# Designs tried in a protein design chat: VHH binders against Sulfurtransferase TUM1 (TUM1). Part 32

Target 1, 304 residues: Sulfurtransferase TUM1 (TUM1), of Saccharomyces cerevisiae (q08686)
Amino acid sequence: MPLFDLISPKAFVKLVASEKVHRIVPVDATWYLPSWKLDNKVDFLTKPRIPNSIFFDIDAISDKKSPYPHMFPTKKVFDDAMSNLGVQKDDILVVYDRVGNFSSPRCAWTLGVMGHPKVYLLNNFNQYREFKYPLDSSKVAAFSPYPKSHYESSESFQDKEIVDYEEMFQLVKSGELAKKFNAFDARSLGRFEGTEPEPRSDIPSGHIPGTQPLPYGSLLDPETKTYPEAGEAIHATLEKALKDFHCTLDPSKPTICSCGTGVSGVIIKTALELAGVPNVRLYDGSWTEWVLKSGPEWIAENRD
Short names: E, the ipSAE of ESMFold2; O, the ipSAE of OpenDDE; V2, 0.75 times the mean of E and O plus 0.25 times the DockQ between their complexes.

## First folded at step 19 (VHH; framework vhh_6fv0_2)

Design o5 (from w1 with A97V; at its last look DockQ between E and O 0.90; V2 from the best seeds 0.00; counts 0 for: pae E 2.2 > 2)
Fold by ESMFold2, look of step 19:
Structure o5 (fold): chain B 304 residues (1-304), chain A 120 residues (1-120)
Amino acid sequence: as target 1 above (304 residues)
Amino acid sequence: QVQLQESGGGLVQPGGSLRLSCAASGFTFSTYWMYWVRQAPEKGLEWVSTISSSGSETYYKDSVKGRFTVSRDNAKNTLYLQMNSLKPEDAAQYYCVAGFEDYWQFSEYRGQGTQVTVSS
């Protein structure tokens, strides 16, 4: 029972043509790195989008009591946001981003964890544009074309999907992370090893002890930024990445993914799940929370 | 003040080799991911290769794998592309690009380019 499914641009266009009962609501979940100096809200309002799209703002739809960015939203924050966007429970949500499987996996995952029944991740918007499928090029003044709804999320799967700081720290301190888990870090190898800087100058590079490097770029097509869709292809991609980065994956162990702030970690979580890896959770606070709460004695470098 | 200056292009026969260089100045080269992209006449920009800021990760377009090698020398602020077994379809203006991670299209800096011509 996956929280969301992949959908190709071709399959998406066929779905739009064939679906007669439920609204199909494309979801622009674009988030840009600060260093790219782009504005995702302006882009939604002024640049071509899939017709009838809403904008899911991952910065705004987050736990506002946390000092860390992109922490999983509370039920109130999530329900209010979905209501304001006019989303209904029987909507078929199709999530994309303007970068290409960068932030959209986080959004699709968030929707699924909060119990939205039908969620797709578009694989991907770059390919949708390349194939010249329909776009709405109008300028709009709002982040949704729908009237406000009354959205109330149902059973949350957070307990099965998220590792918090306290659990992660205990696993590291006890040595159990390395012993009993497959733990992967989606950040670049250089950031993992401590040889390349973090995007934030106030935090050091390095990694959480017991994690293995699995840079998210290694699990996507390097040109198109698509997931391999055929099961054989995703297994081959994962096997190559594990070999290239000298990682092990024991299928009998649970898996924890992390990254910088809990966005790109879902890229590799999705790839692992497509490859059939069970019991994959995200350490939501990831490297930023880890290093700021734990201090320098809990930073590993190179390979530990 | 920021400059990326490509060099090493020229005319080569099919099967020949060229080595492109990109000299960087005006920014901290060692903290940027670097890319080679190319453009044939009346075509869009096409990604060729990526190298991480430390050189620990490299990625290639499928059609150039095994023929092209990207490298960098952070002490000299220089990016390289060794191009072997050149084909007519490799003919293009080649640009070096500086940015962050696997998303060359959101790069901060791009050079002026160097022309590679492949002719029998």
Scores: ipSAE 0.603, ipTM 0.843, lowest interface PAE 2.2, mean pLDDT 92
Fold by OpenDDE, look of step 19:
Structure o5 (fold): chain B 304 residues (1-304), chain A 120 residues (1-120)
Amino acid sequence: as target 1 above (304 residues)
Amino acid sequence: QVQLQESGGGLVQPGGSLRLSCAASGFTFSTYWMYWVRQAPEKGLEWVSTISSSGSETYYKDSVKGRFTVSRDNAKNTLYLQMNSLKPEDAAQYYCVAGFEDYWQFSEYRGQGTQVTVSS
């Protein structure tokens, strides 16, 4: 089951207007690909944002001791970050990004895995702006308008939600991944097949043996980057994607999602869960960790 | 210097066809996702189509699905848009955009465009 709920811009506005008990805190989790040459921090501080937003930096709020990017943060790193942002345990957090369901799913998932009680994923900020809903256009100097808090996570669902490298490698080595799991890669088909380069020039493209391609773009609206909101719609979208990419999904099997660094993998994980797929986990280290740890003998190309 | 040059636009009657081309230079064309976007005189820039670096993935605006086909020739550094069954609402300045991944709105590479007019 998803650790957060999807919320439309319209529903979000209504929530803000009607909620009287809990504080609603919008969370800007914008992250850009390096190739875009954009600055998510500058954008938060200077560009229009949802009123009362805080900034959640997925680069900073990660396991900094790991050589791999965007690894799931330690409790201390997470709690400190949330405390510095002034977040309270009873806050309703509504996560968005300026790209549209790009990095915000990862943030929402992170919050959920760390046991925050109420988390929404805005679907999405692009539509929110298009509909001319309220924005704060002031320039700010801080990543939060709230005083510092004492945030402490009470539980974690890491074991349930995350597949680590050791587990992934054993599944691949034994051949059990393809046999016992649905394993999907959110990267582009070209990267998956080894015909397109990775964003990082020092990493080869290809895929983990036993995985199937499920490019995240196939599960979002190509223009608005929204999830289909209706259960039947997202299911149809998923079925179409599976067909288009000649993939199979066995609902009796658990599912493992991956991508380049663990960000877009959450996009497809979310879509799968919205479509009713049970037991979906994320290989957090994803392709970057895989290739750097496993070696060239464990890189597949084309289609298995 | 990165350059994109669109061509192939013109005046057609409703139901007609055009084939747009985009000549790319100054960058490794084959490593970039490419996009077609368009802007009508009183409208904002809107997404039309996307094609992955290798051409293995293609996406289309709903209103052009079944009518438009995006393709590319990486050996010629050229992007194409075959437009069939053109409608008056397709009239716009068409641009090719270069970028990584499927996010055209963040690309810094765009040409001068080519004008498509649809009129009886």
Scores: ipSAE 0.275, ipTM 0.676, lowest interface PAE 1.4, mean pLDDT 93
ESMFold2 (binder alone), look of step 19: mean pLDDT 84; pTM 0.851

Design o6 (from w1 with Y35F; at its last look DockQ between E and O 0.83; V2 from the best seeds 0.82)
Fold by ESMFold2, look of step 19:
Structure o6 (fold): chain B 304 residues (1-304), chain A 120 residues (1-120)
Amino acid sequence: as target 1 above (304 residues)
Amino acid sequence: QVQLQESGGGLVQPGGSLRLSCAASGFTFSTYWMFWVRQAPEKGLEWVSTISSSGSETYYKDSVKGRFTVSRDNAKNTLYLQMNSLKPEDAAQYYCAAGFEDYWQFSEYRGQGTQVTVSS
């Protein structure tokens, strides 16, 4: 029933050994911050990967008509990309990234929203490597080892999963966001408060009025970058983060997550859903769209 | 040119304390996330702690939580690590590193290190 499931490296290896009917396709969804000055495409082609991996480029697989980065792809963009990667509907997709639960939640979520039947999020590639599970160290020249397919997504859950700018703006303007929603921002606390710069020099820091800071790093193991897998561990992690950042979570209210551009917001959305929080949506345009469309009178700073 | 210069290491008995410093120059210190990492003999680099560029977020390896405190003074371009209740397993060469967001493996700069030795 969920759009994707978490899978440990050990469980993944067992799945590979036991699955005899469907192709298992690992999906490298690595995205790096521009400031890291790394190249995710070069890394896919030249660094060790899970055998039989394809590369899902979240920058390229996005709405081409939007001026904002990482906006959810159109059906055509998505279907063409999946076709070019050779993905079939009955493939079991196992999504990972080289950072550690950074961009891979966004990819797993995108696949699920577009109705791909069986999607896992690997928790995580760092641990997979630590446990010395099989890697393909060959250099490759293509982003998929499979011939092109004909992929046609037939169902989209976008209306249930995404808040757009207009809805977000009306909720803020009316005061309803603060009153009727749990609204969380996954960006660092300093970016939320306006005391640290945004990665883009043309984007001021600050936050959407009515949101609360819930930095994504606080919901992952700080060393391994893994989600807590046991129910009590995820609840304890969430409770500590809410206390540390002075946030409230009312389980009777719907929840909206945001971040800089719609990538790290899925990190906290996933953690909240693992903790049993219902009705969690992503404001896909996030801080970048908000500040560029709304103007300075709709930027909050510090805690308000 | 960019430099990170660690100091404050030394010999201490188990249960003792040390305070490490990392002096930064050649870049805008206040915009960088800072990390402490360590390397024991014949071992790889091991993450110890992270502090965000403003100091508003701090993170620690589980084995040092409650014993170590990371801090920074952006006016002095200096990173600190207060190390209390030191254990033999804390003995290592300690490095500071500078990067963006909480991902020390992608740090842009790393210092030359300062040695911490714990023996009875």
Scores: ipSAE 0.727, ipTM 0.886, lowest interface PAE 1.5, mean pLDDT 93
Fold by OpenDDE, look of step 19:
Structure o6 (fold): chain B 304 residues (1-304), chain A 120 residues (1-120)
Amino acid sequence: as target 1 above (304 residues)
Amino acid sequence: QVQLQESGGGLVQPGGSLRLSCAASGFTFSTYWMFWVRQAPEKGLEWVSTISSSGSETYYKDSVKGRFTVSRDNAKNTLYLQMNSLKPEDAAQYYCAAGFEDYWQFSEYRGQGTQVTVSS
């Protein structure tokens, strides 16, 4: 029971043409790195978008009581946001971003964890544009073309999908993380090894003891940033990445993904799941929370 | 001011080799991902290779794997592309680009390019 399914641009166009019962709602979940100095809200309002798109802000739709970014939202924050966007429970949501499987996996995952019945991840908007599929080039003033709704999530899979700090810390402290789990870090290898700086200057690079590097770029097409859609292809991609980074994956063990702030960790989580890896969870707080809460004595460098 | 200056292009025969260089200035080179992209006549810009800020990660277009090698010298603020076994289809204007993350489409800086011609 996957939380969301991958959909190609071609299949998406067919879906739009053939679906007669459910409303298909494209979801622009574009998020930019601060260093890019781009504005995802402005881009949604002014740049070509998939027709009838809504904008899902992963910064705004988060746990604002947490001092860490991109933390999973409360039910109230999520329901309010979905209501304001006019989303209905029977909508088919198709998530994309303007970067290419960067923040859209996180959004799709969030929707799935909160129990939305039908969620697709578009693979991906770059290809959609390349194929010259329909775009709305009009400027809009709102983040949704739909009237407000009453959206109420009825299920949550947070316990199944998310590893919190306390659990992660105990696993590391006891040595059980490396022994009992596949733990992968989606950040760059340099950040993992401590040779590249973090985006935040106030925290060091390095990695959680017991984790292995699995840079998210190794699991996407480096040019188009698409997932391999065929099971054999994504499996081959994963095997190559594991080999290249001298990592091991035991399919009999549960898997925990992490990254800097919980965004790119979902990229590799999605790839692993597409490759057939079972029991994959996300350490949501990821490196930022780990460093700030654990202290320097719990930072590993180089390769364990 | 930011500058990326490519060099090393030229005319070679099929099977020949070239080594491209990209000299960077005006920004902290060692903190940027670097990319090689190319544009052939009547074709769009295409990605060739990526290298992370420390050089610990490298990625290549399938058509150049085994033939091209990307590297960098952060002390010299220079990016390199060793091109071996060149083919006519490799002929293009080659550009170096710099970005904050592994997304070449969102490169912040790009050079003027150097021409690579492969005789048929």
Scores: ipSAE 0.897, ipTM 0.949, lowest interface PAE 0.5, mean pLDDT 95
ESMFold2 (binder alone), look of step 19: mean pLDDT 87; pTM 0.874

## First folded at step 20 (VHH; framework vhh_6fv0_2)

Design z1 (from o2 with S54T; at its last look DockQ between E and O 0.85; V2 from the best seeds 0.85)
Fold by OpenDDE, look of step 20:
Structure z1 (fold): chain B 304 residues (1-304), chain A 120 residues (1-120)
Amino acid sequence: as target 1 above (304 residues)
Amino acid sequence: QVQLQESGGGLVQPGGSLRLSCAASGFTFSTYWMYWVRQAPEKGLEWVSTISSTGSETYYKDSVKGRFTVSRDNAKNTLYLQMNSLKPEDAAQYYCAAGFEDYWQFAEYRGQGTQVTVSS
């Protein structure tokens, strides 16, 4: 069973109109690349948003004790954040971002891993706006319109959803990663091959030995940044991407996704799951953690 | 000073071809993703094509697939768009844009554009 479901803008509007039992809470999980010089908090407070939205900060809601960014939050950090936002366990959460399936998959996945019962990923806010569906253009001073709650997560699927560094390193060291897993990197092909620099100047580009490139842009509509919603369509998209990047996917093997810091890796993880690929996990620390912990002898370049 | 200057537009008949160029200066061209966007009269800005910093990734609008080809020469700081089998619906002001990552909506720079007209 998926941790969250995809929902189209049209279906979302219908849901809002018809749902009578549960509170529907849109979740703005917008995160911007530093290079864009935008402020996701200011945008939430001042720009049009889906009515009754809360703001989920993937930078703040992370393991702050980790030296790596966007690491999966502790139960306490997560529960406190959800409580401050006034979220209830029986809320239907609909996650979106202002970029388009960029950081919202990570948020939806985080909510799901923490066992929130009903989570949707809006596919997506760009289309929602394009179709002129309802927006709240008022300026607000808080990241939630709801009173504080007492949110307590009851489930954790971290073990089945996350691959940590130790496990990843052992798989690579032993040669078992390439043999026993489908391992995909969501970063740009240039970064994967070592020809394009990382966003961080102190991190070299390249890739984890045994991984294959699967740039996240190849699995989204390049214009609207939507997922193909039909099963056959997403499957065709995946097959084309695999072919274009000369990659292979063995359906009998478990799959591990990674990226730079654990954000876009969830984009391709979501696409793979939508395409029916079973047993997909995320190496959360991804390239940043790998490079900083492993050393230069564990960096591959080109298609090595 | 950052500058993107498009050229190569003009009047062509349906089925004709044009090659657009975009000359870039004032920034490190080779580190930017580049985009082609266009705007027809009374229509909004629409995305046409994307190319990664090294050119290893290219993406196209469905309506131009098989007809348009994006390329770049980083040594010359130039972006190209080869447009074949042009259709009346391709007529628009074409702009080159530069940004980070595969999100054309967040382009940092954009040129003044070059006009493409398709008419018999």
Scores: ipSAE 0.912, ipTM 0.955, lowest interface PAE 0.5, mean pLDDT 96
Fold by ESMFold2, look of step 20:
Structure z1 (fold): chain B 304 residues (1-304), chain A 120 residues (1-120)
Amino acid sequence: as target 1 above (304 residues)
Amino acid sequence: QVQLQESGGGLVQPGGSLRLSCAASGFTFSTYWMYWVRQAPEKGLEWVSTISSTGSETYYKDSVKGRFTVSRDNAKNTLYLQMNSLKPEDAAQYYCAAGFEDYWQFAEYRGQGTQVTVSS
């Protein structure tokens, strides 16, 4: 079974109207690119939200021992956060973000990897607003309307879902990443090629040797930022992106996705999984960890 | 000071062509993603096209795909929109905008616009 499912705005509204047993908890997982100069916490508290939403802070709910941003949270960090938000194991979680399938796939994935039983990714909040579905426009003072709970995650699928730096480095060093894997980078093509600067000024652009460019925008509807819903549309979208960026996908090989810091890599991981691609993992540390740990001799700018 | 100045609008018959330009100054054009957005009378802003900072990625609204081509010349700090097979529904004030990634709604800068009118 997948770690989470897509749900359309229409299906979500129907679910809210019909579900009488389990609490439905919308999850605002908004994270903004620093250059956009927006404040996700202020926006949650002061701007319209899906009624009864909690706020999942991707920056805070991360491995606090790591120097790198957005690293997968420890069990303690995750359980404390879910408890403080008042989440219960039988809650139906419906994840969204104010950008539109930007950071919410990372949150939905995190919830699923930590074993939360029922997680949806809203496809997406932009469309929800466009269709004029109900919003709560009140200003609030807290990141959850629920009393604290006693959340304890009992499962973790990290081994199946995450590639760490050491594994990634050995695959690159041995040449096996290029030979035995489909390895995709979700960053813009310019950042991949070394011609567009990274958002963080102390980090050069370029890519991990053996990866292929698959910019995340190429796998979403360019206007609505939605995932294709139908299987034929999903496959057509993937086929076009692979052709446009001159990359290959061998279905007999496992797949590794990466990006800048492990957020947008889940956008393409989700699209690949919707298209039926098996064995897709995320290199969680992504470009930021790679370049800071490996140094300049392990930076590629040429197509591999 | 930052400036985005659109030009090339005008009156055209259905099926005709126009080429819009957007001259940029006051910021590092080559590091910004650029957008074309439009606004018809009594309507909100509508996204038309996006081009990445290097020009290596382009994205189009479905209704203009195959008819419009976005391009940029980073040496001249200029964004272009070639508009072919124009339809009455394309009539609008066209704005260029600058920001980061394919999210026009978070654009940092926007121009004054240039009017495109399509009439028989």
Scores: ipSAE 0.783, ipTM 0.902, lowest interface PAE 1.2, mean pLDDT 93
ESMFold2 (binder alone), look of step 20: mean pLDDT 86; pTM 0.867

Design z2 (from o2 with S56T; at its last fold request DockQ between E and O 0.91; V2 from the best seeds 0.87)
Fold by OpenDDE, look of step 20:
Structure z2 (fold): chain B 304 residues (1-304), chain A 120 residues (1-120)
Amino acid sequence: as target 1 above (304 residues)
Amino acid sequence: QVQLQESGGGLVQPGGSLRLSCAASGFTFSTYWMYWVRQAPEKGLEWVSTISSSGTETYYKDSVKGRFTVSRDNAKNTLYLQMNSLKPEDAAQYYCAAGFEDYWQFAEYRGQGTQVTVSS
């Protein structure tokens, strides 16, 4: 069973109109690349948003004790954040971002891993706006319109959803990663091959030995940044991407996704799952953690 | 000073071809993703094509797939768009834009554009 479901803008509007039992809470999980010089908090407070939205900060709601960014939050950090936002366990959460399936998959996945019962990923806010569906253009001073709650997560699927560094390193060291897993990197092909620089100047580009490139842009509509919603369509998209990047996917093997810091890796993880690929996990620390912990002898370049 | 200067536009008949160029200066061209966007009269800005910084990834609008080809020469700081089998609906002001990552809507720079007209 998926941790969250995809929902189209049209279906979302219908849901809002018809749902009578549960509170529907849109979740703005917008995160911007530093290079864009934008402020996701200011945008939430001042720009049009889906009515009754809360703001989920993937930077703040993370393991702050980790030296690596966007690491999966502790139960306490997560529960406190959800409580401050006034979220209830029986809320239907609909996650979106202002970029387009960029950081919202990570948020939806985080909510799901923490066992929130009903989570949707809006596919997506760009289309929602394009179709002129309802927006709240008022300026607000808080990241939630709801009173504080007492949110307590009851489930954790971290073990089945996350691959940690130790496990990843052992798989690579032993040669078992390439043999026993489908391992995909969501970063650009250039970064994967070592021909494009990383966003961080102190991190070299390249890739984890045994991984294959699967740039996240190859699995989204390049214009609207939507997922193909039909099963056959997403499958065709995946097959084309695999072919284009000369990659292979063995359906009998479990799959591990990674990226730079654990954000875009969830984009391709979501696409793979939508395409029916079973047993997909995320190496959360991804390239940043790998490079900083492993050393240069564990960096591959080109298609090595 | 950052500058993107498009050229190569003009008047062509349906089925004709044009090659657009975009000369870049004032920034490190090879580190930017590049985009082609266009705007027809009374229409909004629409995305046409994207190419990664190294040129190893390219993406196209569905309506131009098989007809348009994006390329770049980082040594010359130049972006190209080969447009074949042009249609009347391709007529627009074409702009080159530069940004980070595969999100054309967040381009940092954009040129003044070059006009493409398709008419019999």
Scores: ipSAE 0.919, ipTM 0.958, lowest interface PAE 0.5, mean pLDDT 96
Fold by ESMFold2, fold request of step 21:
Structure z2 (fold): chain B 304 residues (1-304), chain A 120 residues (1-120)
Amino acid sequence: as target 1 above (304 residues)
Amino acid sequence: QVQLQESGGGLVQPGGSLRLSCAASGFTFSTYWMYWVRQAPEKGLEWVSTISSSGTETYYKDSVKGRFTVSRDNAKNTLYLQMNSLKPEDAAQYYCAAGFEDYWQFAEYRGQGTQVTVSS
C-alpha cells in the first residue's frame, strides 16, 4: 500500500464535491529556500489558499533534539502538532505547497510514515490556480480552522523508509553503497560536483561517495512542476534524466535518496516510486548531516 | 547597483535565427541561476528557459526545445539564448532574470528586455 497517492486538481475538486462522510483537509506544507526571501507563515495567513486549509510547518514539525534541520519528527512532536491543527485520523489529507511539488512530497511522506490512513499529494497547487479552481482569499489569524483534536499516531514505518547516519556511513565505508544500492542525490549537479556553493556558507559542496546525481528538477515538468502521469510518461522522464546525468538504475538493488536536508530528496523518491522502483528509502540527514559528522575525507567531488 | 542588460533582439523572418545576450553586473553572477522569460503584447510573462549557476543543468519550455539553446559564460558575466527556426509565436519582449533553483517566479532580478519580432 503506498503511503500517499497523487491527486490531480480536477480529481481533487470532484472529491470535495462528492465526499459526504469524511472531512477533506487541504494541507499547505510550503517551505521556501532562505535565498528566496519569502515567508511561508505570512503567505498562509494572507495569500489565497485552498478553502479549509491547515498549515503544516516542516521547520517546526521536526526532531527538536537534533542540531540538523528537518530531521524526521518524534512521535510526540508529530502527535502534538496534528492535535493542535485539529486533524482527525479519518480526515482525508490533501497536501500542497506554493512552490510546485517542492516541500509537499516531504509532508505527504511524513504523514504516511506516521500512519495517517488517507493522504494525497496534490499534483499541484500551481495547476490548481491555473485552472482557476476555488480559493479562499480571506486573511486569517490561525494556522487551522479546526478545534484542537486528540491525534495519536499508532504506527510508524520509519524503519522501512529512513536510513540514518550510522547506516549510511557503514554503507559508504564498506563500499557497499556503490556496489549494492542505487544511491541518488537530488541536489543540483553543480552542488554534487563541488562547483556550485551550498545554500549554507559553512557547508562545502560535493557529495557522499557512491551516490549518483539525479537533480530533482529533472523529474518534474520544467514548466508546471508536476509529476508526469504514471506509465509511459513517468518512465520516459526517468530514462531521460538517467541518461542526461549518466546514472544507472538496477531494478534488483534497493534505492536510497538524499539531498541537502531531507526535503527535496522526497521529490525524487516519489518520482522513482511512481515509476515502479521498489524499496526506496531516504537518508534523512542528507548532505548537511553527512558533511558535519563525517569530515573532509568522506566528501567526494566531480564524478566518482 | 544590479544591472541586467539584454541585447541581440531585432526583426527576423520565420525560420531565421537570433542570439540574445544578457550582460550582468552588481552581483555575483556565477552563484545565480538564470532564466529567459518572454512577454507578447497583452500577455503575461512566459517562462522560456533556465540554466543553473554552473551551467550544468538546462531546462526548456516544450515549444522551444530543440530550437533554443541557453548558455552562460561566467568569466564574462553573460547569459545567452541562441534562437533558431524562429516562429511568429516566438515574437515577444525577452527578459533575462536571476534567482535560485529552477523556479523562475521567485527571481530576484529582471532586466528591461530586448524585442524579438518575427514577420515576413
Scores: ipSAE 0.794, ipTM 0.908, lowest interface PAE 1.2, mean pLDDT 93
ESMFold2, look of step 20: ipSAE 0.781; ipTM 0.902
ESMFold2 (binder alone), look of step 20: mean pLDDT 86; pTM 0.871
ESMFold2, fold request of step 21: ipSAE 0.785, 0.787; ipTM 0.905, 0.904
ESMFold2 (binder alone), fold request of step 21: mean pLDDT 86, 86, 86; pTM 0.867, 0.869, 0.871
OpenDDE, fold request of step 21: ipSAE 0.919, 0.919, 0.919; ipTM 0.956, 0.957, 0.957

